# VH-VL binders against Calcium homeostasis endoplasmic reticulum protein (CHERP): the designs that were tried, part 10

Target 1, 141 residues: Calcium homeostasis endoplasmic reticulum protein (CHERP), of Homo sapiens (Human) (q8iwx8r149to289)
Amino acid sequence: ETQLDMNEFDNLLQPIIDTCTKDAISAGKNWMFSNAKSPPHCELMAGHLRNRITADGAHFELRLHLIYLINDVLHHCQRKQARELLAALQKVVVPIYCTSFLAVEEDKQQKIARLLQLWEKNGYFDDSIIQQLQSPALGLG

## First folded at step 17 (VH-VL)

Design z92 (from z82 with heavy chain F100Y)
Fold by ESMFold2, fold request of step 20:
Structure z92 (fold): chain C 141 residues (1-141), chain A 121 residues (1-121), chain B 106 residues (1-106)
Amino acid sequence: as target 1 above (141 residues)
Amino acid sequence: EVQLVQSGAEVKKPGESLRISCKGSGYTFTSYYIHWVRQAPGQGLEWMGAINPSGGTTGYNQKFKGRVTISADKSISTAYLQWSSLKASDTAMYYCARDYWEGYEEYFDYWGQGTLVTVSS
Amino acid sequence: AIQLTQSPSSLSASVGDRVTITCSATEQVNYLYWYLQKPGQSPQLLIYDASNRATGVPDRFSGSGSGTDFTLKISRVEAEDVGVYYCQQWDDYPLTFGQGTKVEIK
């Protein structure tokens, strides 16, 4: 069945949001991989991250730290060839990135834009997705 | 100013025990992993393992697992590399390095000066 | 473990030469690093994430590449650039280094 313990997920996300240590990121990533049982499970996890990050009033640290989690998960999806979790994250990355980029001033935007350069180099997304990410990064509102 | 200061050179015989140290200063010691890297004479660099001083979590290169112990004493901001029984093949320079991590950037930002360990009859 | 192979193993250059060092990985590497170890010194970081210069590293050093093939270039080598250059990956544990490239100035 397509059931996930979202309370357990949020309990792992909170240390990432609050302090964002390397170990907290690893714990969240490990939980996501252990629960990536089917495409619907992957889509629920990715959608939950999208909802948390794009919520009106979400503060910058929450958005940034959960994007750091997504970055680590993308890397390990590629290494483990976890196609279903990768595909689920690809479906939500445009609103996640664009909302977070547009919510900050120029100096913080450069930090987020450098992350996009890393994602492009690492080959996590096709050209269509990259172009959408780059267009909002250049000023689409 | 961040510094990693290692203990002095050691000359030992096979079978002896040894603990070398890496003392961190100028930063919050428990906020960063410390890694150990060795370099045998005339050879390249080889990662040995690492420790998170805040909780004592360690990870080892399988090649050195069971041969050395990595530990830390956070009360004196010091990481350790220890052998219970040295071999001649343990002759090498040993470096500690601090693991800087920020989201999607990670690198060794500070290195100790190295500790030369010579194991000879 | 991810193995890294550098080429050449050694080289001799004159001041002002362009130097090129390559690093080949046995599988895709997303996080590749370059170090210089000058004679008698600890390693020092030159490049992280394939192409980003570390703080204080001169403009003559540049890194490029992705996937399995990476390059370090010195546009005009200086006498102080002597030493052994290492690539290193942080994609998976154990962390691994290339075997090194010894650069001498003639």
Scores: ipSAE 0.814, ipTM 0.914, lowest interface PAE 0.8, mean pLDDT 93
Fold by ESMFold2, fold request of step 20:
Structure z92 (fold): chain C 141 residues (1-141), chain A 121 residues (1-121), chain B 106 residues (1-106)
Amino acid sequence: as target 1 above (141 residues)
Amino acid sequence: EVQLVQSGAEVKKPGESLRISCKGSGYTFTSYYIHWVRQAPGQGLEWMGAINPSGGTTGYNQKFKGRVTISADKSISTAYLQWSSLKASDTAMYYCARDYWEGYEEYFDYWGQGTLVTVSS
Amino acid sequence: AIQLTQSPSSLSASVGDRVTITCSATEQVNYLYWYLQKPGQSPQLLIYDASNRATGVPDRFSGSGSGTDFTLKISRVEAEDVGVYYCQQWDDYPLTFGQGTKVEIK
């Protein structure tokens, strides 16, 4: 039942948003795994990312760079069999992906769509979630 | 043009120290990890470790930890691989490689030409 | 560490042949790479993330597979394709390579 330090989380997210280096992503991911103590902790972290990414004022780089963080976390959840954190991310990925895809023109959509191909190949999501991601307008509707 | 230029071939005896270098040019050196990969004569490729030149953070293959030191001097855009005491089994070609990373894409995009290290009595 | 096993260990092909090389992993691999090391040269990236051709790699090279089983195909081999092919994983450190597949051109 330990509290989650969202100020610390946001301090790690800011370098990801601003510069998006491999080390910044790793620091954010490591923090998430260190704080994945229970299903409610995992859901708080995943919900926070969803809220930041789907906010009306979020610009493309913020959305893209935090999606890069999510991608790295998905991979490590699978490797570490971190079922609770994976499940929490699975609950929020549709609004995250679909909002970000629909907010941009075709050239930026291509970058986001290539990531979906990777997610499908790597088996992070079941068929129901994949179908929603493949139809972004329906996925949000 | 991005280049990784390694120091020249070395012929050494067991017990001697050695430092070989990998100089990056044509890019911002501190923005990319540098990895070291060895290839013993007639053998396959073996990852040794890597360094982030920006802060000096290193990671090692456990097989080589304590046997080699990976370092960098960002003021001259150079990464190093160093032994304090060479063994005959250190005879190999040593490559440096640049770690390209962009979000969800990562690969070695440039390789040095290799440094042949021969250790024999 | 994740072990990668390639098949075959070596092969001899004629120009124009279709060549298939496989890579088998001891556990699931999400990030699988293929390299060619031509005689006397540094390794050269061919394929990243199982199926994406690196810049400048001819379209006769293709990669496929997921999970533990991956394939590199050369649709019509050319004389310049001689060398040793390696698969490599980037899922877990230490990074590991397959033992190599030597391809000779008759």
Scores: ipSAE 0.808, ipTM 0.916, lowest interface PAE 0.9, mean pLDDT 94
Fold by ESMFold2, look of step 17:
Structure z92 (fold): chain C 141 residues (1-141), chain A 121 residues (1-121), chain B 106 residues (1-106)
Amino acid sequence: as target 1 above (141 residues)
Amino acid sequence: EVQLVQSGAEVKKPGESLRISCKGSGYTFTSYYIHWVRQAPGQGLEWMGAINPSGGTTGYNQKFKGRVTISADKSISTAYLQWSSLKASDTAMYYCARDYWEGYEEYFDYWGQGTLVTVSS
Amino acid sequence: AIQLTQSPSSLSASVGDRVTITCSATEQVNYLYWYLQKPGQSPQLLIYDASNRATGVPDRFSGSGSGTDFTLKISRVEAEDVGVYYCQQWDDYPLTFGQGTKVEIK
């Protein structure tokens, strides 16, 4: 059975949402790696982030700051060859990115678009996913 | 304006102790990591370590761990690099640098002017 | 530790020349930087994340590359571009720099 302490996860996410320091991001990332015990565990964590970020009424700081967490996790997944956690994030990144891009003002849309360029350069996602991210309205369907 | 001002040049003998400083001004000192970078005469740049002044958390390049101490006094917005026993091989220019971080952007946005440390008998 | 090797180690250029400097890494690097250290000065950031110019850096400087191979180009070198150029990675600690490329202006 797949069990994760989502209260503990949310307690680590809140400082990221509120103040988004480098150390807060690191704490959230470390929790995710410590709990990435199986594909279902990874999918539950990734799904939780998707649910928080795509919720109607989520403010833009929450979405952006949690995307910063995802960016750090993607990097470390690649370096540590954490294939299962990477795959789980790949399954949810389109709704996460596209919802967040469409929900923010123009200057932050450009910042999010620059993040996509970084993700493409770093090779976190295949061409199919990148194509969906590049067309945010189409990526949501 | 943001500034990192380092202490003046030092001429020391092997075995002596030394503490050099990096004073930050024009910003909230506890909001940014401070890194130390070394450059031996005629050589390239070498990362030594960093400190988060907010809680005093440090990280070291293993090459220098146990040979130097990185610390900070947030009440006077100052980071320190310290040796208990200098060696001739510690002769170098030492820079401090401020670590700007914003999500996926991170870089050294301000550097101190450098402190030349000369260790000779 | 991730090792970075620059090429060439030194070069001499005339004002107006195109200059190309390469940086090769021993493993994939996602966060690659370029610095210039002018004579007698602290290092200054030119490029972050492989291709983004830092604030105030002239557009004659450009960076490119991904994975293990990165390039810094100066489209038309100027006398003030003299100094030592370094690549640097921020993927993993310890942070490491390339050995440097000395650029002289003749």
Scores: ipSAE 0.819, ipTM 0.918, lowest interface PAE 0.8, mean pLDDT 94

## First folded at step 18 (VH-VL)

Design z93 (from z92 with heavy chain T57S)
Fold by ESMFold2, look of step 19:
Structure z93 (fold): chain C 141 residues (1-141), chain A 121 residues (1-121), chain B 106 residues (1-106)
Amino acid sequence: as target 1 above (141 residues)
Amino acid sequence: EVQLVQSGAEVKKPGESLRISCKGSGYTFTSYYIHWVRQAPGQGLEWMGAINPSGGSTGYNQKFKGRVTISADKSISTAYLQWSSLKASDTAMYYCARDYWEGYEEYFDYWGQGTLVTVSS
Amino acid sequence: AIQLTQSPSSLSASVGDRVTITCSATEQVNYLYWYLQKPGQSPQLLIYDASNRATGVPDRFSGSGSGTDFTLKISRVEAEDVGVYYCQQWDDYPLTFGQGTKVEIK
């Protein structure tokens, strides 16, 4: 009953990975909201993003661009009060952020760290999650 | 050097049509949305709408939808704001602005110099 | 649409004064901006994402706040700071601006 077309999802993710335009992000976000029908659906989508971003062979640009999608989705979840999709993303954000942060040199780490400051200001995550994000090595566990 | 250069001031009568322009230079025109912002005399800033020059898709502030048309000609790197029938209340300064977007950062990084449109009898 | 209300609507300051301008939103705003429009000029970005100074903006300008309440401060105003200051949100369309705060330098 928890069925999602992950090939369709990946077809929308690929333009985000490759070119990362506002329109590509919007298309991926719209698909996620259209398919966020239940908590299990939300968890499948969030888990898929986690799996793609945390894969050992993932390039930094893939990780960064899909994190940009997540950032946009978090914002719209908050605005639309889409509690189930927000909760699903909250469950996977620690491995997503920490893996991406630890995989890169200092200049790229600064870009990732600025995003965390934005997430904290916007109130997407509770203090427990924020503490884990602020200590990336601890967060991967 | 990135520039947005707008067409010159216009003096029109109610009921007349008008198209004003915003020409982008020094960058890849189709890579950035162009927004239009108006400012009535002595008043604040008001967002009118935007266009993605790559595919021509537009979004409008509902207040102006049906009153104005936003378009672009990417072959000459130019965005347009057009009225089919001006009203006196359309008297304003009109700015175009380039939408810089990089994932979690977005802002108007360049503005045109403005086009003053005066609509009076 | 998200409405933004600035306070005060106008003020007069002497060079060296501290100037504080507030922006209140009708709902939570995650992406808040400040602009200065000097007399006869286009708007120029001062602050993005509530607190980040745009390139070339002096550090006497600072932004703060989150949620519905935001503040722009000029620690020591200069004669060149004259103009109208606007806050703007990019959380939802239509994009909206505050009504403006006119700053005069005496």
Scores: ipSAE 0.812, ipTM 0.920, lowest interface PAE 0.9, mean pLDDT 94
Fold by ESMFold2, fold request of step 20:
Structure z93 (fold): chain C 141 residues (1-141), chain A 121 residues (1-121), chain B 106 residues (1-106)
Amino acid sequence: as target 1 above (141 residues)
Amino acid sequence: EVQLVQSGAEVKKPGESLRISCKGSGYTFTSYYIHWVRQAPGQGLEWMGAINPSGGSTGYNQKFKGRVTISADKSISTAYLQWSSLKASDTAMYYCARDYWEGYEEYFDYWGQGTLVTVSS
Amino acid sequence: AIQLTQSPSSLSASVGDRVTITCSATEQVNYLYWYLQKPGQSPQLLIYDASNRATGVPDRFSGSGSGTDFTLKISRVEAEDVGVYYCQQWDDYPLTFGQGTKVEIK
């Protein structure tokens, strides 16, 4: 059975949530790549991030800072040709983005929307996923 | 006002040691990486490496690893670039730059004025 | 390391001309930057992430492109735009710069 130390993962996520430094993001990203041993491992990590970000009552900073982690991981997946981890994140990005976008006021929505422009330019997602991200209420529906 | 002020020009001979400095002011020094960028006479820009002043961790361009040491003294908000034994090929302008990072935005937002190092027999 | 090649290597322009500089990468670059180094000065950031103007940069400067091919344009060049323009990538270490494009204003 697929096993990951989720306590260790959460210990790395907490500094990202709390202070969100470049080093904290890098530590979380490095852990994810070190543990991306199989498609089920990748799906477990991606699912954990989805669960944390989409939880009822998750505050904005938690959602935003973990989305920053996902952004860094997407970039390095593309560079390292980590197809399985990329695919796992692609399966969860719609609920992650759309829940976070719809949960905030217009000014914070603009910051999240600017990130989508970056993701589209960098080619992380196909047209189907991009269309869902561009229409957040429909993407969750 | 954020400023990076570098030490003055140096004229040295091959084999001598040297440490040049980059002093940050107007911000929390330990919150930003400092990078070093080299420009040989009449040539383009080369990235040398960087330091996180809060913990002192460094990263180097392989071309310069073992040739130069990057360090910082956070008590005086200063980063350093140093050589134990200069070569004539170390003749260049050396810049420090502050690494602004916020989530998905990152860039060099402030640069020092440069330190000209001349290594000549 | 990711190599960046700029074109042209140099150019002369008159005030009011459109100036176009290209940067070609050896592999896909997600984080591409443009700098101007005026004579006797340190580099200054013009564009980050291919198309975003840095604070205080006039809107006559624009960046575009994705993948391996990027462009910096000056819509109507001014005398103060003289210097060497560099592209730079932050996708992978070591960070690398293009070889530079020298722009002279006549």
Scores: ipSAE 0.815, ipTM 0.919, lowest interface PAE 0.9, mean pLDDT 94
Fold by OpenDDE, last read:
Structure z93 (fold): chain C 141 residues (1-141), chain A 121 residues (1-121), chain B 106 residues (1-106)
Amino acid sequence: as target 1 above (141 residues)
Amino acid sequence: EVQLVQSGAEVKKPGESLRISCKGSGYTFTSYYIHWVRQAPGQGLEWMGAINPSGGSTGYNQKFKGRVTISADKSISTAYLQWSSLKASDTAMYYCARDYWEGYEEYFDYWGQGTLVTVSS
Amino acid sequence: AIQLTQSPSSLSASVGDRVTITCSATEQVNYLYWYLQKPGQSPQLLIYDASNRATGVPDRFSGSGSGTDFTLKISRVEAEDVGVYYCQQWDDYPLTFGQGTKVEIK
């Protein structure tokens, strides 16, 4: 019922983007979980991350560091059975991954690809999503 | 070259206090968590806790909470593990380990040589 | 806490033999590691994230598995591989290790 403060979210994302410390990621993750009170809030957070990551002109480090946050959140969603937040992230992971993957050179693509392998192994997404992630060029189409 | 050098072996009696050290070199000390892991004689490895040297935040295995204190002095790139009152059951080899973290990758990449602590009456 | 159980607890192999060690978790583990502790030494990382060899680790070491069941394989064991092998999880705190598998050479 309470309105989500997206400015507060951005204030937590900025240190993640700039410094990418374990503590910054943890702080962002904790904030997300503390505000995952309803499906709409979950979708709002997930959508915001998507918008930030897929924005034109977003530099690689921004995308990568926020994806690190997403990875950590996915892991904790699985462990804590946070179904709503997980579902929200599942809706945005394809454009996030594909945009980030296609925007960088091959050497950086490998780093992102290793993350996909981890996601496959950990079972964060169903086969349909995984297939889309495996074909980034088609994933955005 | 990254190194974690620990203080020398200790022989103590029950009830005594003790602080052992782990000095990091060859890297930015404040950029990596330091963990403590113990190994009783002939036993396996047991995680005790960790510290972020940059801010001093700590996490503990509840098994050891209240009995040990993990601290760090970043000015000399040193982490500490201390007891206010040792028990015989604290007899073990104590290792410090560096926590490598890069997003989705995390692991102990470097370990100290270990500090043997013997507590006996 | 997540419990890790290794099998076997000990084994003896001849140089050149294939060695297999398993690690079973009480719940799903996404971040599984393997360490080797050689006699009189500190543990050293062999495998991270179940299947990735750490830097400098020979290719005769391989890790596999997901969920609750993991395996470390040594394709051709050498004398220098003697020691105790540990699996470890980083999914939840406290971090936990398996009880260890002692590998000896005949």
Scores: ipSAE 0.908, ipTM 0.955, lowest interface PAE 0.5, mean pLDDT 96
Fold by OpenDDE, last read:
Structure z93 (fold): chain C 141 residues (1-141), chain A 121 residues (1-121), chain B 106 residues (1-106)
Amino acid sequence: as target 1 above (141 residues)
Amino acid sequence: EVQLVQSGAEVKKPGESLRISCKGSGYTFTSYYIHWVRQAPGQGLEWMGAINPSGGSTGYNQKFKGRVTISADKSISTAYLQWSSLKASDTAMYYCARDYWEGYEEYFDYWGQGTLVTVSS
Amino acid sequence: AIQLTQSPSSLSASVGDRVTITCSATEQVNYLYWYLQKPGQSPQLLIYDASNRATGVPDRFSGSGSGTDFTLKISRVEAEDVGVYYCQQWDDYPLTFGQGTKVEIK
């Protein structure tokens, strides 16, 4: 099995972070699915997103835009029954969401909170995960 | 004010070519996809395809792929839908619609007034 | 393609009546929209993501549902609400619409 090129991944994430266009998100999503060849690769990608989003000093726009990518990937996983990639994302979504939610000013929290409502409606996560997302302070504890 | 203004009604014969237009104003044209939706007489709405005016990338409903071409001229904020050879079954009202997108939110927020295309022998 | 089926195909109501329209999908839909096309006009967005009212839409309109079953409700229908209502999905391409529900006022 060939190693995943994480530099290539970062090169696709940068336009998402900087421009946040529909096409940039799609390109990132397509790359992820093209490289979701094994559970370890899925976990590596998911872990990388977690690390980027939860990094100290990460700007709100970086976190939000990469969460947009994750949202799109979650939707696509559900439709394509990509269970391995979905599972990998489910393992990292709590720290991603909770860190992002708690790190922003109150006026920006609503943007992230609305996403949780969408995730609940769409059924991307089990009740255990949803409960953790509903209590961000406890979710990181 | 955001507006999508479409070209006027067309009366054509089968086999003729046609290009109709949709001009956007009141916003950054290259920042939003433009979609085309048709409505045959007495029928519902049918999605035909879309274009990103920024790069010109297009997507089509397979039903129309190869029969229609969607394009855009960003210098004049205009999207186009064209046929090389019209059929009687192409008779319909054609709408362009702006694709609002912000992460997990996406919807058609503005529509053109429609262009009626009548194809008959 | 995802198919959407609306019910009923048509209805007649009196001003002030409660109106309910349903939309059923052949598979799970996460992004469901409702439009109103008034006579002689272009479609206009009413609801996005199943339950969010678009800007300027009166609160007498409400959307609900998830999975494969969705509902649009008009709590107190007005004369200006006459037209054809369509549901639409944005989960997969091609984008698809329901067949429409014609609403008339008695």
Scores: ipSAE 0.915, ipTM 0.957, lowest interface PAE 0.5, mean pLDDT 96
Fold by OpenDDE, fold request of step 20:
Structure z93 (fold): chain C 141 residues (1-141), chain A 121 residues (1-121), chain B 106 residues (1-106)
Amino acid sequence: as target 1 above (141 residues)
Amino acid sequence: EVQLVQSGAEVKKPGESLRISCKGSGYTFTSYYIHWVRQAPGQGLEWMGAINPSGGSTGYNQKFKGRVTISADKSISTAYLQWSSLKASDTAMYYCARDYWEGYEEYFDYWGQGTLVTVSS
Amino acid sequence: AIQLTQSPSSLSASVGDRVTITCSATEQVNYLYWYLQKPGQSPQLLIYDASNRATGVPDRFSGSGSGTDFTLKISRVEAEDVGVYYCQQWDDYPLTFGQGTKVEIK
């Protein structure tokens, strides 16, 4: 199996973090899907996003913008029935969401909370995951 | 105040070329996609395509691909929709709309006033 | 393309009446919008993401639904609410609209 180039991934994530444009998000999404060739690759990508987002000292904008990417990827996974990539993201979404939610002020938490509502409506995650996301303090416990 | 101001009504004959415009003001033009939506007389809304004025990248409804060209001149904050050869079926009201995007939120938040294009022999 | 079908195609209501418009999609839609096009005007956004009122939209307008079935409700219709209502999806390109629902006041 071909090794996933994580440096290439980071090179795509950087403009997402810095500029947060539709095109940047789209490019990142497309790269992820083009490299979702196996469960291990999916898990590597998902794990990498988790590590970047949950890293100590990560800025809110970094977390938020990468969550935007995840949101687009989740949507696309659902539409294309990309089960392996979806499953990989489902494994990391709790620490990603909870860490991001708890790290910001209340006004920014609302924006993240609205995203959760969207995720609930769209059915990206099972009830167990949703319950964890609804209680961020417990989700990280 | 954000505004999209479109060019005036057009009366054309089949086979003629046409370019209509949509000028944005009150915001950073290059930060938002511009979409074109048409409405034939007495009909509903139909998405035609869009442009990212920052880079000039475009997307089209396959129905109109090859017949229309969407472009933009960011120096004057203007988007364009053009035909090389109009058909009678192109008779419609044409709207430009601004694409607001912020992560998981996206919608048409502002619309132009519309440009009526009448194509008849 | 994702097709959206609205019901009804037209309705007539009295001021103060409750109005309900539905929009059905051929497949799951996560990003559903409602617009109102008043006579002689451009469309204006009412609802985004199925249930969020756009800025300046009166609270008598409400959106609900998920999956393939969506609903727009006007709790107490006013004369100024006359026009054609459209649902729209942004899940896939091409973007598509419902055929419209004409709302008139008696």
Scores: ipSAE 0.914, ipTM 0.957, lowest interface PAE 0.5, mean pLDDT 96

